VHH binders against Probable carboxypeptidase X1 (CPXM1). Designs and how they scored, part 15

Target 1, 162 residues: Probable carboxypeptidase X1 (CPXM1), of Homo sapiens (Human) (q96sm3r113to274)
Amino acid sequence: TGCPPLGLESLRVSDSRLEASSSQSFGLGPHRGRLNIQSGLEDGDLYDGAWCAEEQDADPWFQVDAGHPTRFSGVITQGRNSVWRYDWVTSYKVQFSNDSRTWWGSRNHSSGMDAVFPANSDPETPVLNLLPEPQVARFIRLLPQTWLQGGAPCLRAEILAC
Below, E stands for the ipSAE of ESMFold2; O stands for the ipSAE of OpenDDE; V2 stands for 0.75 times the mean of E and O plus 0.25 times the DockQ between their complexes.

## First folded at step 9 (VHH; framework vhh_enristomig)

Design t5 (from t1 with S53T; at its last look DockQ between E and O 0.02; V2 from the best seeds 0.00; counts 0 for: pae O 7.7 > 2, placed apart)
Fold by ESMFold2, look of step 9:
Structure t5 (fold): chain B 162 residues (1-162), chain A 120 residues (1-120)
Amino acid sequence: as target 1 above (162 residues)
Amino acid sequence: EVQLLESGGGEVQPGGSLRLSCAASGFTFSNYAISWYRQAPGKQREWVSTIYTGGKTNYAESVKGRFTISRDNAKNTLYLQMSSLRAEDTAVYYCARHDYTSGWSAYDYWGQGTLVTVKP
């Protein structure tokens, strides 16, 4: 904590800088993966309140292009904002890149393995995870590892950086 | 395989009461909004009521104050308590699972229906 938000929630990070491995629909695309974004309240609302990967996606990821070298320090996640169904990621890994082609992970120093961050257990409560070591990179990926049984990997996020 | 099975339909006098059930299987029932719909002969299928994942409910104007939707997540069962029944309530009643998989369509899975007949 202590580093400011990169700007997913505030829209300072434009939609064009968000990408994902897959999405269930345009209305659940990466541009919806912004902290505190809300779904519609009526039947037939096209947009819902999260990014959601396809259920068949074996390697889901959500990517943010900071646009320049950035010192990433933390991640805040929420589940899906929806009256229709519950979905949330329960754990994720984090990766970084300078070119969006070669990636390195946030490491758990006690085990020597990639860190796995506990995530959400309900739709709305934000969960903060500080990286074990801040990383300087242009790109950051969140890689859901587990999610609500019977659902899909869905999240909203904010990135902390300074 | 997602399955929804309605029961509890039958014949009833005007002003009477009836409780419909919808037994759900093949999915995590508590994760989904579930709705009742009905279809009278020669009419389009119409929405009746929805119970959302958080327990909030909503009703069509034609049934407000007369029908109550509820769910028992431990039994994977949706209910519709109908009271003050009118001839206009005669229809086949369906339960439907809400599944927002197309970005705009919420109703992908349907039961077989149960007939409610309110005698003239």
Scores: ipSAE 0.398, ipTM 0.727, lowest interface PAE 2.1, mean pLDDT 89
Fold by OpenDDE, look of step 9:
Structure t5 (fold): chain B 162 residues (1-162), chain A 120 residues (1-120)
Amino acid sequence: as target 1 above (162 residues)
Amino acid sequence: EVQLLESGGGEVQPGGSLRLSCAASGFTFSNYAISWYRQAPGKQREWVSTIYTGGKTNYAESVKGRFTISRDNAKNTLYLQMSSLRAEDTAVYYCARHDYTSGWSAYDYWGQGTLVTVKP
């Protein structure tokens, strides 16, 4: 029914392959943007439950380095795992790159514009989006466009690739 | 064959309590996170609670402090203890297994649901 996960949830993808435009703290860094990751007991510790961009970050992104050219086919997102507060992305764009310098977007076939993918409406329900067209690239970025009102752009993710 | 079977639904008065069960079979229950969802008449299905393999739990804001999710791995059973029930809790309640290995839906199996009706 689709490509298998790249390995964010399973830790097959190492922390060094995860990057972000910004992070609110270490505990909310890109290494915490893994699907179904669980927060620690204390809010704001080293083990929070998502990647969260800074509120002042006008162009937030979460990046995965596949290490080699890879066919990306889909994305799964969750909100922040937290007992204390709710944060989740409600929509995002996807970009690809082979050198982390030049990027191209996932585009809608009908309009030719960059596709905006619906994301989450609660913290725990994973939401799958298949790419309109699978893309071969080394790098993939998720670019939050909208998020919970009063919250922060936070997500956990898995990438589908084969 | 993977199966999830909810039970325990029924009618209850506001302020009352009810315990739902979800019996799992056909897979290693302890290896999966499991969630409760509910769907009220005319509304979309909404997330209620999740319990992870390590026992950590999370809840929708609307049920926090009133509902308790738990699991008995020895019995392959998921539970939802509901207290201080309100009219707006009326819904069909579903349990769902988390799985992402297929590259498809994050929830690969659902139960048939059990109806909870909260009314005077």
Scores: ipSAE 0.014, ipTM 0.297, lowest interface PAE 7.7, mean pLDDT 91
ESMFold2 (binder alone), look of step 9: mean pLDDT 83; pTM 0.834

Design t6 (from t1 with T101K; at its last look DockQ between E and O 0.02; V2 from the best seeds 0.00; counts 0 for: pae E 13.6 > 2, grease 25 > 24.2, placed apart)
Fold by OpenDDE, look of step 9:
Structure t6 (fold): chain B 162 residues (1-162), chain A 120 residues (1-120)
Amino acid sequence: as target 1 above (162 residues)
Amino acid sequence: EVQLLESGGGEVQPGGSLRLSCAASGFTFSNYAISWYRQAPGKQREWVSTIYSGGKTNYAESVKGRFTISRDNAKNTLYLQMSSLRAEDTAVYYCARHDYKSGWSAYDYWGQGTLVTVKP
């Protein structure tokens, strides 16, 4: 728990360092996947309240480039900020990479399988998950596994790193 | 298949009350904002009220203080409680689901409507 935020919420991490497998629109792009970001007055504009993957995206991911090898220790997630609809991720996996091509997963100690992290049950309550083991890498991906039924895989996030 | 079905329309006297229902199916009802619209004969369809996914509500000025929008997520049903009805409230009332994914329209599904007639 000793690692500070990487800087998604504070905008220390620039938009160019955020990527995603897909986005429903620009206003729901990866640059909007920042913890506690607020939706604009109108949904569907350039300032929606989360990153949201396309529903046709079978393997959605949200990616943060730390810019250099960094020790990742945890993840904080929220759902979508919106008055019009509810969307939030309910579980996700985490992957790491040094070159954005070869990836390895965060694994639990007991089973050795990729860990599935519980995420959100409402749009606004932040949910913290510590990694079973901190990982040193340049890139980190959040991979939504499940999300609100009838909704979309949407999230806001912060990464803990030191 | 997404469906919206309005009911509860009928004839009432001025000053009377009426409650409309909109039965929703084919989607997770609680996730969506839903609105009531109405269309009087020879007039354009106009917005009446919206209830957001979180339960917040909004009303057209013409119906504020008289109409109340609500929802029962357990029953997948939207309601419009109308009171102090006026002749100008006569219209076909529609429920509509909000969805901005289309990129062009805030609404993607509409019911067939239910007729409300206010006359002595």
Scores: ipSAE 0.017, ipTM 0.295, lowest interface PAE 7.3, mean pLDDT 93
Fold by ESMFold2, look of step 9:
Structure t6 (fold): chain B 162 residues (1-162), chain A 120 residues (1-120)
Amino acid sequence: as target 1 above (162 residues)
Amino acid sequence: EVQLLESGGGEVQPGGSLRLSCAASGFTFSNYAISWYRQAPGKQREWVSTIYSGGKTNYAESVKGRFTISRDNAKNTLYLQMSSLRAEDTAVYYCARHDYKSGWSAYDYWGQGTLVTVKP
């Protein structure tokens, strides 16, 4: 509720701390998955407007290394910024890790199951999801579950953390 | 204080045209992306179109080819030219400034809205 942005949008979190399961191209790599980043003018530009996983990636994820134990409290997402096409994630799960090998999920307290967060329904509107319980970890992953029909999982993000 | 004031709404026949305006104040208009949204009775607000500071435009699928967003940076004014209007376009239309570049906030700034009614 009171934690500031970790710094994806502001570039306080460097590109080397962003990783993903796959990317459609360099211009749609994890370094482009920063809230409010804007694409270049050309389709297929090196400066495209989101992280987008490969279409065939069955288990897509976008990962942020905070560099140290960090209290994660929320996630803000947008769809892809593009003059040429629409793509956005419509729901995702969140996982945490201290070592990038062993992961645990954000849980829905009412059901005891992994929480599924409603995400975006347009390219630009940011959607905030507060975690049901803040988690202390070094790594956080967003795991797209559903996305725009006929498209690919694409997102831009900011992480709220202390 | 950021302010956005919509105007130009009214009643129109199906297939007709209407131009909405949004007067902006309290910020450097030319530096920001500005959007139109709409809300029909009993529904959530939905995005319609965005124009970016550099002039790029995006449209929702439901309005592509019928609506045109534009801006006049000298007049601090956003426009939405609407044509081929249909009953489902009936809604309160809002302009909004996305706070893309704040780095700290996901909040949007909204106008008060202007009603567009497409008559049967």
Scores: ipSAE 0.005, ipTM 0.181, lowest interface PAE 13.6, mean pLDDT 85
ESMFold2 (binder alone), look of step 9: mean pLDDT 83; pTM 0.832

## First folded at step 11 (VHH)

Design u1 (from t5 with N31S; framework vhh_enristomig; at its last look DockQ between E and O 0.07; V2 from the best seeds 0.00; counts 0 for: pae O 9.7 > 2, placed apart)
Fold by ESMFold2, look of step 11:
Structure u1 (fold): chain B 162 residues (1-162), chain A 120 residues (1-120)
Amino acid sequence: as target 1 above (162 residues)
Amino acid sequence: EVQLLESGGGEVQPGGSLRLSCAASGFTFSSYAISWYRQAPGKQREWVSTIYTGGKTNYAESVKGRFTISRDNAKNTLYLQMSSLRAEDTAVYYCARHDYTSGWSAYDYWGQGTLVTVKP
């Protein structure tokens, strides 16, 4: 038993509460960064199966507005669901905010540095990371640090919150 | 630099077979969907076949059952096995790397093409 999903997968968190530093296209926007979202199956579909930052984005981030102070406990990530291209984030950091202006990071107690979470190594397998310490905040950001060589930072996510 | 180099074209009798190759370099070949297109004299370029990242394949109706697309990710090579060739298969054949655009089949890299001629 653990903290339940906030609701990215279920659409309980509306598209308007998802934001990102950049997107490669509308069909790869933050509204596509929902766990288990699937690409369109036909040529000409506008939507693929992930959020993807622009390749030149030096500081990519994916943000969720919980709408009120919320106890965040974990993150689940997947790579990009696509027949066209493999992309996935291989590691990320997590930040929190109450006002979307001032941010603090999830810390690794053993190293004293910001925690870096191992992420994905394939398009579909979900990877769970529990936060070292749950954090109460309104906003949570995932900040990709590394991703598939030659690709872009792409992910789908779910947030665990109590 | 990204390169796609087609080979294996040539002259073939009707009913014959031919295998085209496309050697890829300068990118992570296994991470992309790759397609074959062809262009007959005086005609617009037409899609022939696609092999997707997961290994699934799709074919134009005009070639279904006669052509087989495949890839060897270890050799960074795309193939088109063509059989039961007909005069209407005469064309320059191109391989193309599929772009990352959302479901839109935009191509950002093309080969120079290889000519297939099926004699009368």
Scores: ipSAE 0.176, ipTM 0.627, lowest interface PAE 3.8, mean pLDDT 88
Fold by OpenDDE, look of step 11:
Structure u1 (fold): chain B 162 residues (1-162), chain A 120 residues (1-120)
Amino acid sequence: as target 1 above (162 residues)
Amino acid sequence: EVQLLESGGGEVQPGGSLRLSCAASGFTFSSYAISWYRQAPGKQREWVSTIYTGGKTNYAESVKGRFTISRDNAKNTLYLQMSSLRAEDTAVYYCARHDYTSGWSAYDYWGQGTLVTVKP
């Protein structure tokens, strides 16, 4: 069976364990990429409603450090919580690492290729993807591949791990 | 007041090198991603390079391996080291600050630009 949430939503995972390739702003940093996190009342404040990669980031990623080797079994994603903007990732890849240097991807059993996971089609509906095969690693990355046309690669996430 | 001021432009021969600077003021420089753009005569403005807050860099395919973007946060200065310059690199080069608060990728401040001319 699946693993429980690692603790992005519950804040069990500290901000220091969340990293990203880039961020549009502090308020859209990796520490805001937590499932069901809500944007602040003021537009553009330090508490926006997702992690968002920069536009010119050709290979954006959102990273979670589990702190120790753990078994990852799934990913839950949302779009950006915002009253002003519509942004969500529509597909992503998943990578794993033990040292944050060497990475391997979650692969599809049928094709042997890196699996591309369907993500969101609206800002708020959480979308669960189970990994084709659970992976033991310390680090996990979500790599947005596609996102809302005209929008930005923004997401909130929870990781399932045990 | 937020200001970006480019400098370092000039005339250079093909194959030559040039370093552009963008002096920033009026904001916390280290908190922003900054990009270089360029616009050649009669052409649209095009993205050249970006350096993000975390230090990650990205480049247009046309300048990869030739240009290097960097920043000195202590000096509030952005740099673009250009090497192996080509005629097609001729353009006015602009630095632009990424919108710090927007959820949409945008730039809220631009410099006046500095002209780079690559010709024999």
Scores: ipSAE 0.007, ipTM 0.229, lowest interface PAE 9.7, mean pLDDT 91
ESMFold2 (binder alone), look of step 11: mean pLDDT 82; pTM 0.828

Design u2 (from t5 with G54K K56S; framework vhh_enristomig; at its last look DockQ between E and O 0.03; V2 from the best seeds 0.00; counts 0 for: pae E 6.9 > 2, placed apart)
Fold by OpenDDE, look of step 11:
Formats: structure tokens, sequence, C-alpha cells
Structure u2 (fold): chain B 162 residues (1-162), chain A 120 residues (1-120)
């Protein structure tokens, strides 16, 4: 069975533990990449409804620091919460690290290649992916690979860890 | 300047109900997501519920169906309606403002808490 939520949704994980390769704005920063987080009333304000990487970011990633070595077992993703725009990731890879310098990927058993996880097809439906093998690490990254046509790589997430 | 003040705690029997309030001041209340946390004696603080700026809500599994978080922006007040209370709900309940700007902590302000005791 999987692990419980790490605490992105519950806001137990502090903003300082959330990082990203880029952000379109502060309101779309990694601190807004929390499962079921809701956007503010105004478009483009400080309270938007997802983390969104810059469109020019060729290798976008969303990072969670568990604070200590922990066993990651799964990932839950959503798209962007917004009344103004649709954005969601349709697939992503997962990487792990103990020092935020050296990274290894979640791999498929069958191919030995980095696993590509199917993600969302709408803004709000949470999509759970269990890792093929739970991994013990301090850091976990979600690396969007594909996203809504014409959209941006935006997501909300929860991490399952114990 | 920013203040959160919880009230409404007390002793209640199992199965009973209680409504907590969190009075906010010193900031634009409607612009912030606000959460309830609780801490039982000898246990770590745990998340209970959050209400966002648009009124959407989240709940811990342990309180779903029993607790209801709400807000009155005109009164700058957060509420937690608790029903079907259990002994394990006994704790000091805190309200906390989500910090959207600091980047250092999810919450920047906490109330002092209000004690809820559920016992026969």
Amino acid sequence: as target 1 above (162 residues)
Amino acid sequence: EVQLLESGGGEVQPGGSLRLSCAASGFTFSNYAISWYRQAPGKQREWVSTIYTKGSTNYAESVKGRFTISRDNAKNTLYLQMSSLRAEDTAVYYCARHDYTSGWSAYDYWGQGTLVTVKP
C-alpha cells in the first residue's frame, strides 16, 4: 500500500521546501503547486492556482524537499485552478535526490528507462500514480514532459511519503 | 498588528457539537487562505482544515463529515463547526494564516489556541 500524503495539500510542507526550475510569476510559483489549492479572485495575482513553469523553460521541474530521507511511494497531480485559463500537465517524469545535486529517475522495470507517468486531462481531477518502486530520498522532482496543447506546464501536486 | 484570536473552546460530551471562532485583524482577511490546526497533549500539531479565498475547503480525513470550516469576510472571522465530537478530538485548536509571499513558511501567523475537551 502507499504512504500517506507528505503535506502539500494540508500546507504542512512549508513554502521553503518547494522549489522549481522556473515560474511564470510569483502567484504561479512552486508554493502554489499544492493539491487542491485554489486561485484568488483576480487573474495574475499573488494567489494563482498552480505552479507554472516558464514557457521557455526547456526542462521544467517542480521540487519538494521532504526535509529528511523518506520513502516516496506516489504522486498525485492536478492541473491549474483558474477561472481564466486552462493548463495542465499530461505527463511527467520523477527524479529523486539526497543532496539536490545528484539525481536518479524512477524507472520502468520492463524497459529500464525513466518512467513517464500519465497525468491530467482536466484541471481538477486528481490523478494518482504509484511509483513502480518506492524510493528513499530527501528530494523529489516532478518533471513535466507534455502538457495541454497551447497551454503551459502547470500543476498542483501531493506527494505520498512515509 | 496581525492578530488571530481563537475562541469557543470548552468541554463537551462525546457526540456533542461545538463551534470555534477565529477573529482576525490587522490584515485583509478575504485575501488569505486560513487553516485550523490542532494539537493534542503529547502529540504533534496536525492539520484539520483549510478554507481558501474563494471559499473552497479541505479537510483532514479524520474530521471529514463532522467538521465544517467557514468564513465571514465581513466579520473577519473564521469558523469551525464541529459535530459528532470524539475523545480523540480533544486538543488545542489553532487558526493560522497562510503566507503567500514569504517563501519561508506556509503560515506566518498563528493564534494562541482554544482548548477543546471531549469527555463524558
Scores: ipSAE 0.026, ipTM 0.379, lowest interface PAE 4.7, mean pLDDT 91
Fold by ESMFold2, look of step 11:
Parts: C-alpha cells; structure tokens; sequence
Structure u2 (fold): chain B 162 residues (1-162), chain A 120 residues (1-120)
C-alpha cells in the first residue's frame, strides 16, 4: 500500500521548512516547490510556479526539513507551472541528513552507486519515484542532475513517508 | 463513484476543428485540477493540457496556439477546443483528475476516452 504525502502540496509542511541552494527570484523560491502549485497571473511576480535554481548554480538542491526522524519512501515531481516558460528537471539524486550538515545518498541497491531518478518530460505530469530503500532521516534533498536543454533546474515536489 | 466521460470525438479533415467535452460526476469538480491526455496507436499516453482550480492553463508545445482548454464548474464539465487539426493529432483523448494519495498513482481517475481521427 502507498505511503501518505508528507504535506508539501497540502501546506502541512510550512514554508520555513523548505530551503534551497539558490533561487532565481523570491517568486521561484523553495516555498514555491510544492506539488501542483500554480503561478500567478503576471510574469516575474512573487508567485511563480516552481522552485528554480540559478542557472550558474553548480550544485543545485531543494531541501525539506521534516522536523523529526521520518521514514522517507518516495518522491513525486512536476516541472514548472508557467504560461511564459518551459522548465523541468529530467533527472535527480536524493540525499538525507539528520543535522543538515552530513549527508548520505540514496543508492542503487544493485550497483551500490548513487541512484539517479528519471524525472519529468513536460511541465505538469507528476512522476513518482519510490526510493530503492526507504531511509529514516530528518532532512531530504533533491539534487537536480539534468534538466530541459536551454532552461534551468525547476521543480515542484511532494515527499512520501511511511 | 468518481466518473469522467469524454465525448465529441470523430473524424475530421486536416485543418478542421473539434470540441471535446469531459463530464465529471461523483466529486467536487471545482476543487481539482483536470488534464487532457492523448494516446496515438502504438504510442505512450502523452500530456496535452491542464486547467487548474483557479482557471490557469498550460499546454504541450505541440498543441499550443491550436488547442484551448476550459472548464465550466457550474456544469462539472471540462472542454478542449481543437483547431488546425493535423494527422499527428489522431489519438484517443482522455481526461484525468489529479490525485496522488491512493496507491501512489499520479492519476487514479481516467475517462474511457474519445477517438479523434484526422484523415490523411
């Protein structure tokens, strides 16, 4: 049976528990990286439709603080909601931490190498990835690896926890 | 129970127009984002367009400028106005409700589809 959403979409996870390595603007900050969030009506306003890292960010990440040890089991991603631009992450890695300082990655169980999850190919279709092995941690990071050619790493997400 | 029923498909000449409908029942329609998808013979289902609860819309690049999604919350009905149709638009068109909580599926509620055929 499926694990419930942690609460990015529903706002059970407050904005203060979301952080990112960088943001193109406040309106593309981590607080906008919530599944099914929609942009406001005006290009460039405070309410754009995803988290987007800066293009020059060499190590982009989006982080969720669950507030306590939590068994993370899966990730759902969407691209950016926008009538003006197309942006989406096409693959990502996942990391975990208990203190936001020391991180370990989700591993491909068969190879022992970092798992790389296929992500999105359009702005709106949600893509579910179950972790190869659920992890107990307080913090989870999504680390975009590839994204739409000519664009920026942008995503909306939901986290599943059992 | 949740039901989605597509209609309005048919055969059309290239450059023609069609309007698809999706009648929804068994849930509060105005609370959900609804999408159109299509599946051509032998191909994977692909996203076409989404309309959100507050009326914002998004389109696949292949249909932008030719298709218009809309909703009438009073009638619990989703629409897709299709114009400048091409042979590559031939597909079964589905509407789908966004629901991510049951069984971990991204879209648990789909209609049976309506066939659009654009003659060569």
Amino acid sequence: as target 1 above (162 residues)
Amino acid sequence: EVQLLESGGGEVQPGGSLRLSCAASGFTFSNYAISWYRQAPGKQREWVSTIYTKGSTNYAESVKGRFTISRDNAKNTLYLQMSSLRAEDTAVYYCARHDYTSGWSAYDYWGQGTLVTVKP
Scores: ipSAE 0.070, ipTM 0.504, lowest interface PAE 6.9, mean pLDDT 87
ESMFold2 (binder alone), look of step 11: mean pLDDT 84; pTM 0.842

Design u3 (from t5 with W104K A106L; framework vhh_enristomig; at its last look DockQ between E and O 0.04; V2 from the best seeds 0.00; counts 0 for: pae O 8.2 > 2, placed apart)
Fold by OpenDDE, look of step 11:
Structure u3 (fold): chain B 162 residues (1-162), chain A 120 residues (1-120)
Amino acid sequence: as target 1 above (162 residues)
Amino acid sequence: EVQLLESGGGEVQPGGSLRLSCAASGFTFSNYAISWYRQAPGKQREWVSTIYTGGKTNYAESVKGRFTISRDNAKNTLYLQMSSLRAEDTAVYYCARHDYTSGKSLYDYWGQGTLVTVKP
C-alpha cells in the first residue's frame, strides 16, 4: 500500500533539507512548511504557521530533499496556521529530481499531462493526494498553481515516501 | 545607518545593455536578500528581481532571460545586468533590502533610484 510519512511533521527531515523558490519572511520560510506546525503567538515572528512564497513569485515551489533516492507515493497539504490571515494553496503540481537540476512532473495517466492536484479549502484540514504513479527520486517539489483569492501561496506539507 | 545607493542608470538604445549597481552600507550585506524594483512614469512600482542570501534568484516574467541579478558580498554590492533592453524597461530602478522579521512588509530600506531610459 502507501508509504509512511517522510518526516516533515515529526521533524525527522531537518530544516536544511527544505528549500523554496521564495519566502515572504524567515518565519514563513520552507522550514515552516511542515504539516500541523503551529504559528507563534506574535505576528511576524520567527515561528509563523506555513511556508509562504512571495506574492510576486511567478513560479513558486516548495522542495524536500529526501537525502537519497526514495519512492514518493503521496503528498499531504494544509493551509497556513495563523490567527491573522487566511492563506492556502488550492491546487499544485508535483515534480521530481535526482540532481535538483532536471525535473519531471507527476502526470495523469489519462491525459498524459502534468497532474494538477486539488489542495486545501481551509487552513487546517489536511488534504491527501496520492500520486498517480509512485516515483523514485531524491527531490520532490510542490508547485502551487492556485491559492485563495486575495491570499498568498502558503502551505504546510507532509510527504509520503518509502 | 543603513544605506542603499543605486548607480549605473542612463540612456541606452533598444536592444542595448546596461548594468546597474546598488552599493549597500550600514549592515551585514550577506545576511539579507535584496531586490530590484522599477517604476515607470505614471505607473506603479513593480518588482523586477530578487537575490537571496544563498544566491538563489527570482525574476519577473517580463525580464526573465534578459536581466540577471547578482551580488558581490565582499563589495557589499548588488548588480542588475540588463540586456536586450526595450522601451518598456524605461523606469527608475530601485534596490530594496528584505525585512525577514515581518510577514507584512517585505522591505525595510530602499535606495534613491537610478533612471534607465531606453530610446532610439
Scores: ipSAE 0.017, ipTM 0.260, lowest interface PAE 8.2, mean pLDDT 91
Fold by ESMFold2, look of step 11:
Structure u3 (fold): chain B 162 residues (1-162), chain A 120 residues (1-120)
Amino acid sequence: as target 1 above (162 residues)
Amino acid sequence: EVQLLESGGGEVQPGGSLRLSCAASGFTFSNYAISWYRQAPGKQREWVSTIYTGGKTNYAESVKGRFTISRDNAKNTLYLQMSSLRAEDTAVYYCARHDYTSGKSLYDYWGQGTLVTVKP
C-alpha cells in the first residue's frame, strides 16, 4: 500500500500537534520525536535527538493529532540520535482516538489481543510497521512496551496515512 | 552506585609509555560515551579524549597522535594508551561518564584520579 507520510519529518505536522506522557527535558520533548531529527543540528545544544519519556514513567506514550479524521496505515520508528548515550524502544503498541479521551488499540486479528510491534535495535535504522488493519481516527498514540536495557523509552517517528 | 576507578598511573621518563585503566560499575557501560580528563598542579581540569557510543574517538590537540583511547565493553573498562610522554603530561588523570540531555549541562560522574608523573 502506498500511503504517504503524515508529515512529522517534513514539519507538515506542527509541534503543537505533538504531545507525550512525559519528557526528560524540553530538548527531548515530543517536538523532537520526528523521523530523522538530529541532535545538535542547530545553534547550541538545546535540541536533542528524540522524544524521551522520563525513566520512571510507568505508562509512556507519544501522541500525534492529525487535526481531522485520518486513515492511519503504518508507523516508522528510529531510536535516539546521540553520540553520548544509546536509547531506543524495542516494542510498542498503537492506540487511536477521535477525542483524545476514549482510546482503542490496534489488534492482532488472529489472537484478538492488542498488537505489539517490534521496533528498533540501534539508534538510526528506521523500522516500518504496517498496521494489521488501517484505522480512521484523529489521534494516534505510540505506547512503548520495552526498550534498551539500562536506557529510557526514546523514539523518533513518522506516521503513514491515506 | 555509579563508580569509576582509575589505575595505571606512575612515574615514567620523557618519551616513555604508560597505559591507564578506568573500571566502571553501577551502570550499563556500553550505553555511554566515556572520557579522560587531566588536571596538572595549579591548573583547571582539561579534556583529553572521548570515546563515543559508536566507537568514534576524539582527542585534544595537545595529545593527538600520542594517546589512544579505547574501551572493552565486556570488561566495563576504559583505557588510555599514552606514548611519547612529555613533562607537560604530568597530571592527575580522571575518567568521566558523559550523558547529554536536552542542551542542559552534561550529567557527569568522575573517578578519584590516578597520578602520572613524567620526570623532566
Scores: ipSAE 0.451, ipTM 0.760, lowest interface PAE 1.8, mean pLDDT 89
ESMFold2 (binder alone), look of step 11: mean pLDDT 82; pTM 0.820

Design u4 (from t5 with A106K; framework vhh_enristomig; at its last look DockQ between E and O 0.08; V2 from the best seeds 0.00; counts 0 for: pae O 9.4 > 2, placed apart)
Fold by ESMFold2, look of step 11:
Structure u4 (fold): chain B 162 residues (1-162), chain A 120 residues (1-120)
Amino acid sequence: as target 1 above (162 residues)
Amino acid sequence: EVQLLESGGGEVQPGGSLRLSCAASGFTFSNYAISWYRQAPGKQREWVSTIYTGGKTNYAESVKGRFTISRDNAKNTLYLQMSSLRAEDTAVYYCARHDYTSGWSKYDYWGQGTLVTVKP
C-alpha cells in the first residue's frame, strides 16, 4: 500500500539507470526526466526541464532501471519546465521487463488491452496514475502515445515502487 | 515552413513612437517564446526583448521603460510598442524564434527585418 517514490526526483536513482529511445539534445536527455526538475535560471541556458524525444522518433520511450526486482505501483508525470516552449505528453502506456529485452504491458483489466494512461495538459501540474495491478519487474518504460499538438514528447516523471 | 515577417518600420522624429508587428506562420506560435532583436548599421545584432510562453517579459536595459513587447496568440502576431525613440534606436528590427529541435546547440529562426529610422 502507499508505495514510496523510487527516487527519480531525489536522485536516489542515478543518471546511469535512466535511458531513452532518443533525445533532442544532451540538455533534454533522460537524466532531465526527473519529477520537478527545473530549467536553468538564465536566458540561453542549454539545459531545460524535461526529457524530450526527437520529433521523428516513431516509438518514444523513457526507461528506469530499478536495479533489482521491484513492485511498481504508480507513475507521476509532469510536462516540460521551460520558458522557451510548451511540450507535454497527453497519454502514455507502461511496460515492464526483467532483462530489458522482453517486455510486457500494464493491462486494462476491463478491456484486456494495454492500458493507456491520461497524462498532462500543462507544464507543471503533476498527474498520478496508479497501475491497474502492481507489477514486479526490474525495468519500467513509459511510452508516450500522444502529446501537445505541434510539440514533441517531453516529460518529467517519478515512479512509485516498493 | 517557419516564416516570420516584420512590419511597421519607418522614419520618425526623436521622442516619437512606432509599433512593430511580426506575423508568424508554419508553426504553433503559442507554444514558443519569441524575441525582438535589432542591428544598427555596422554593429552586431543585439537582443531587445523576449516574451515567454507563460507571458512573462524581459527587456534589455537600453529599452526598459520605453518599449513594450506583447503577443496575440490568436493572430499569431508579436508586437513591439516603441516610445520615446532616440537616434540610437535606429536599426533593422528582427523577430526571432528559438529552436531546440535538434543538435547540441540552440537554433534561431529569423525574419527579414523592418527598418526603423529615428531622424537625427
Scores: ipSAE 0.333, ipTM 0.685, lowest interface PAE 2.5, mean pLDDT 88
Fold by OpenDDE, look of step 11:
Structure u4 (fold): chain B 162 residues (1-162), chain A 120 residues (1-120)
Amino acid sequence: as target 1 above (162 residues)
Amino acid sequence: EVQLLESGGGEVQPGGSLRLSCAASGFTFSNYAISWYRQAPGKQREWVSTIYTGGKTNYAESVKGRFTISRDNAKNTLYLQMSSLRAEDTAVYYCARHDYTSGWSKYDYWGQGTLVTVKP
């Protein structure tokens, strides 16, 4: 049994609940990391088509605050919406926290290691990953591990939670 | 038939400059992002630079400030202007077409490559 969307796409989750390790610009900030969000027509404006970490960010993450302890069951990712360039994450890890200080990872049951989730191979196709085991937490982070060669760690996302 | 054909390779001294070309045919050139890759002897192929449909560019750290990628859509040609060349830039240089629509592979066509040799 899966959970419904938390509300990144629907804007039910406010911008203030979205954070990131870094951003290339305001228009590529975490508030733009929403599933199916569309970029503006003007390049470099305040309305770009994804969250994008800075190139120098060695450990990029995208964070969603659920506001209260909630059960996370899955993640949907998407690449960057842009008419100017293509970027998407190809794999990511997931971490959880109750205080945004101590984090634990989603682990693979078979290996016991942190699970690495396959993500996108194009900008627009949403990719769903169910967590091996649903986790109750307040915060969830997506940690890009790999992304398009020559591109940037950019994503749009939705979180499944109930 | 989609084709990519690199040219402009040759021997050059350290600190020298060279401009590579990639002639594209068989597709609407302007609709695709195109990248340069290179492969040195005994090494793996590595990404060098990409130019996207809107003209935005990206570069590997090792070539930033020295290489410039550009495109002429009217001529269906990709360019790589190389300056301040170093011995470690010696490699076969390839151009590759991005395929972001298939959802399978990020590149679907490659050229045959052109050899760049940087030595005194």
Scores: ipSAE 0.011, ipTM 0.261, lowest interface PAE 9.4, mean pLDDT 91
ESMFold2 (binder alone), look of step 11: mean pLDDT 83; pTM 0.833

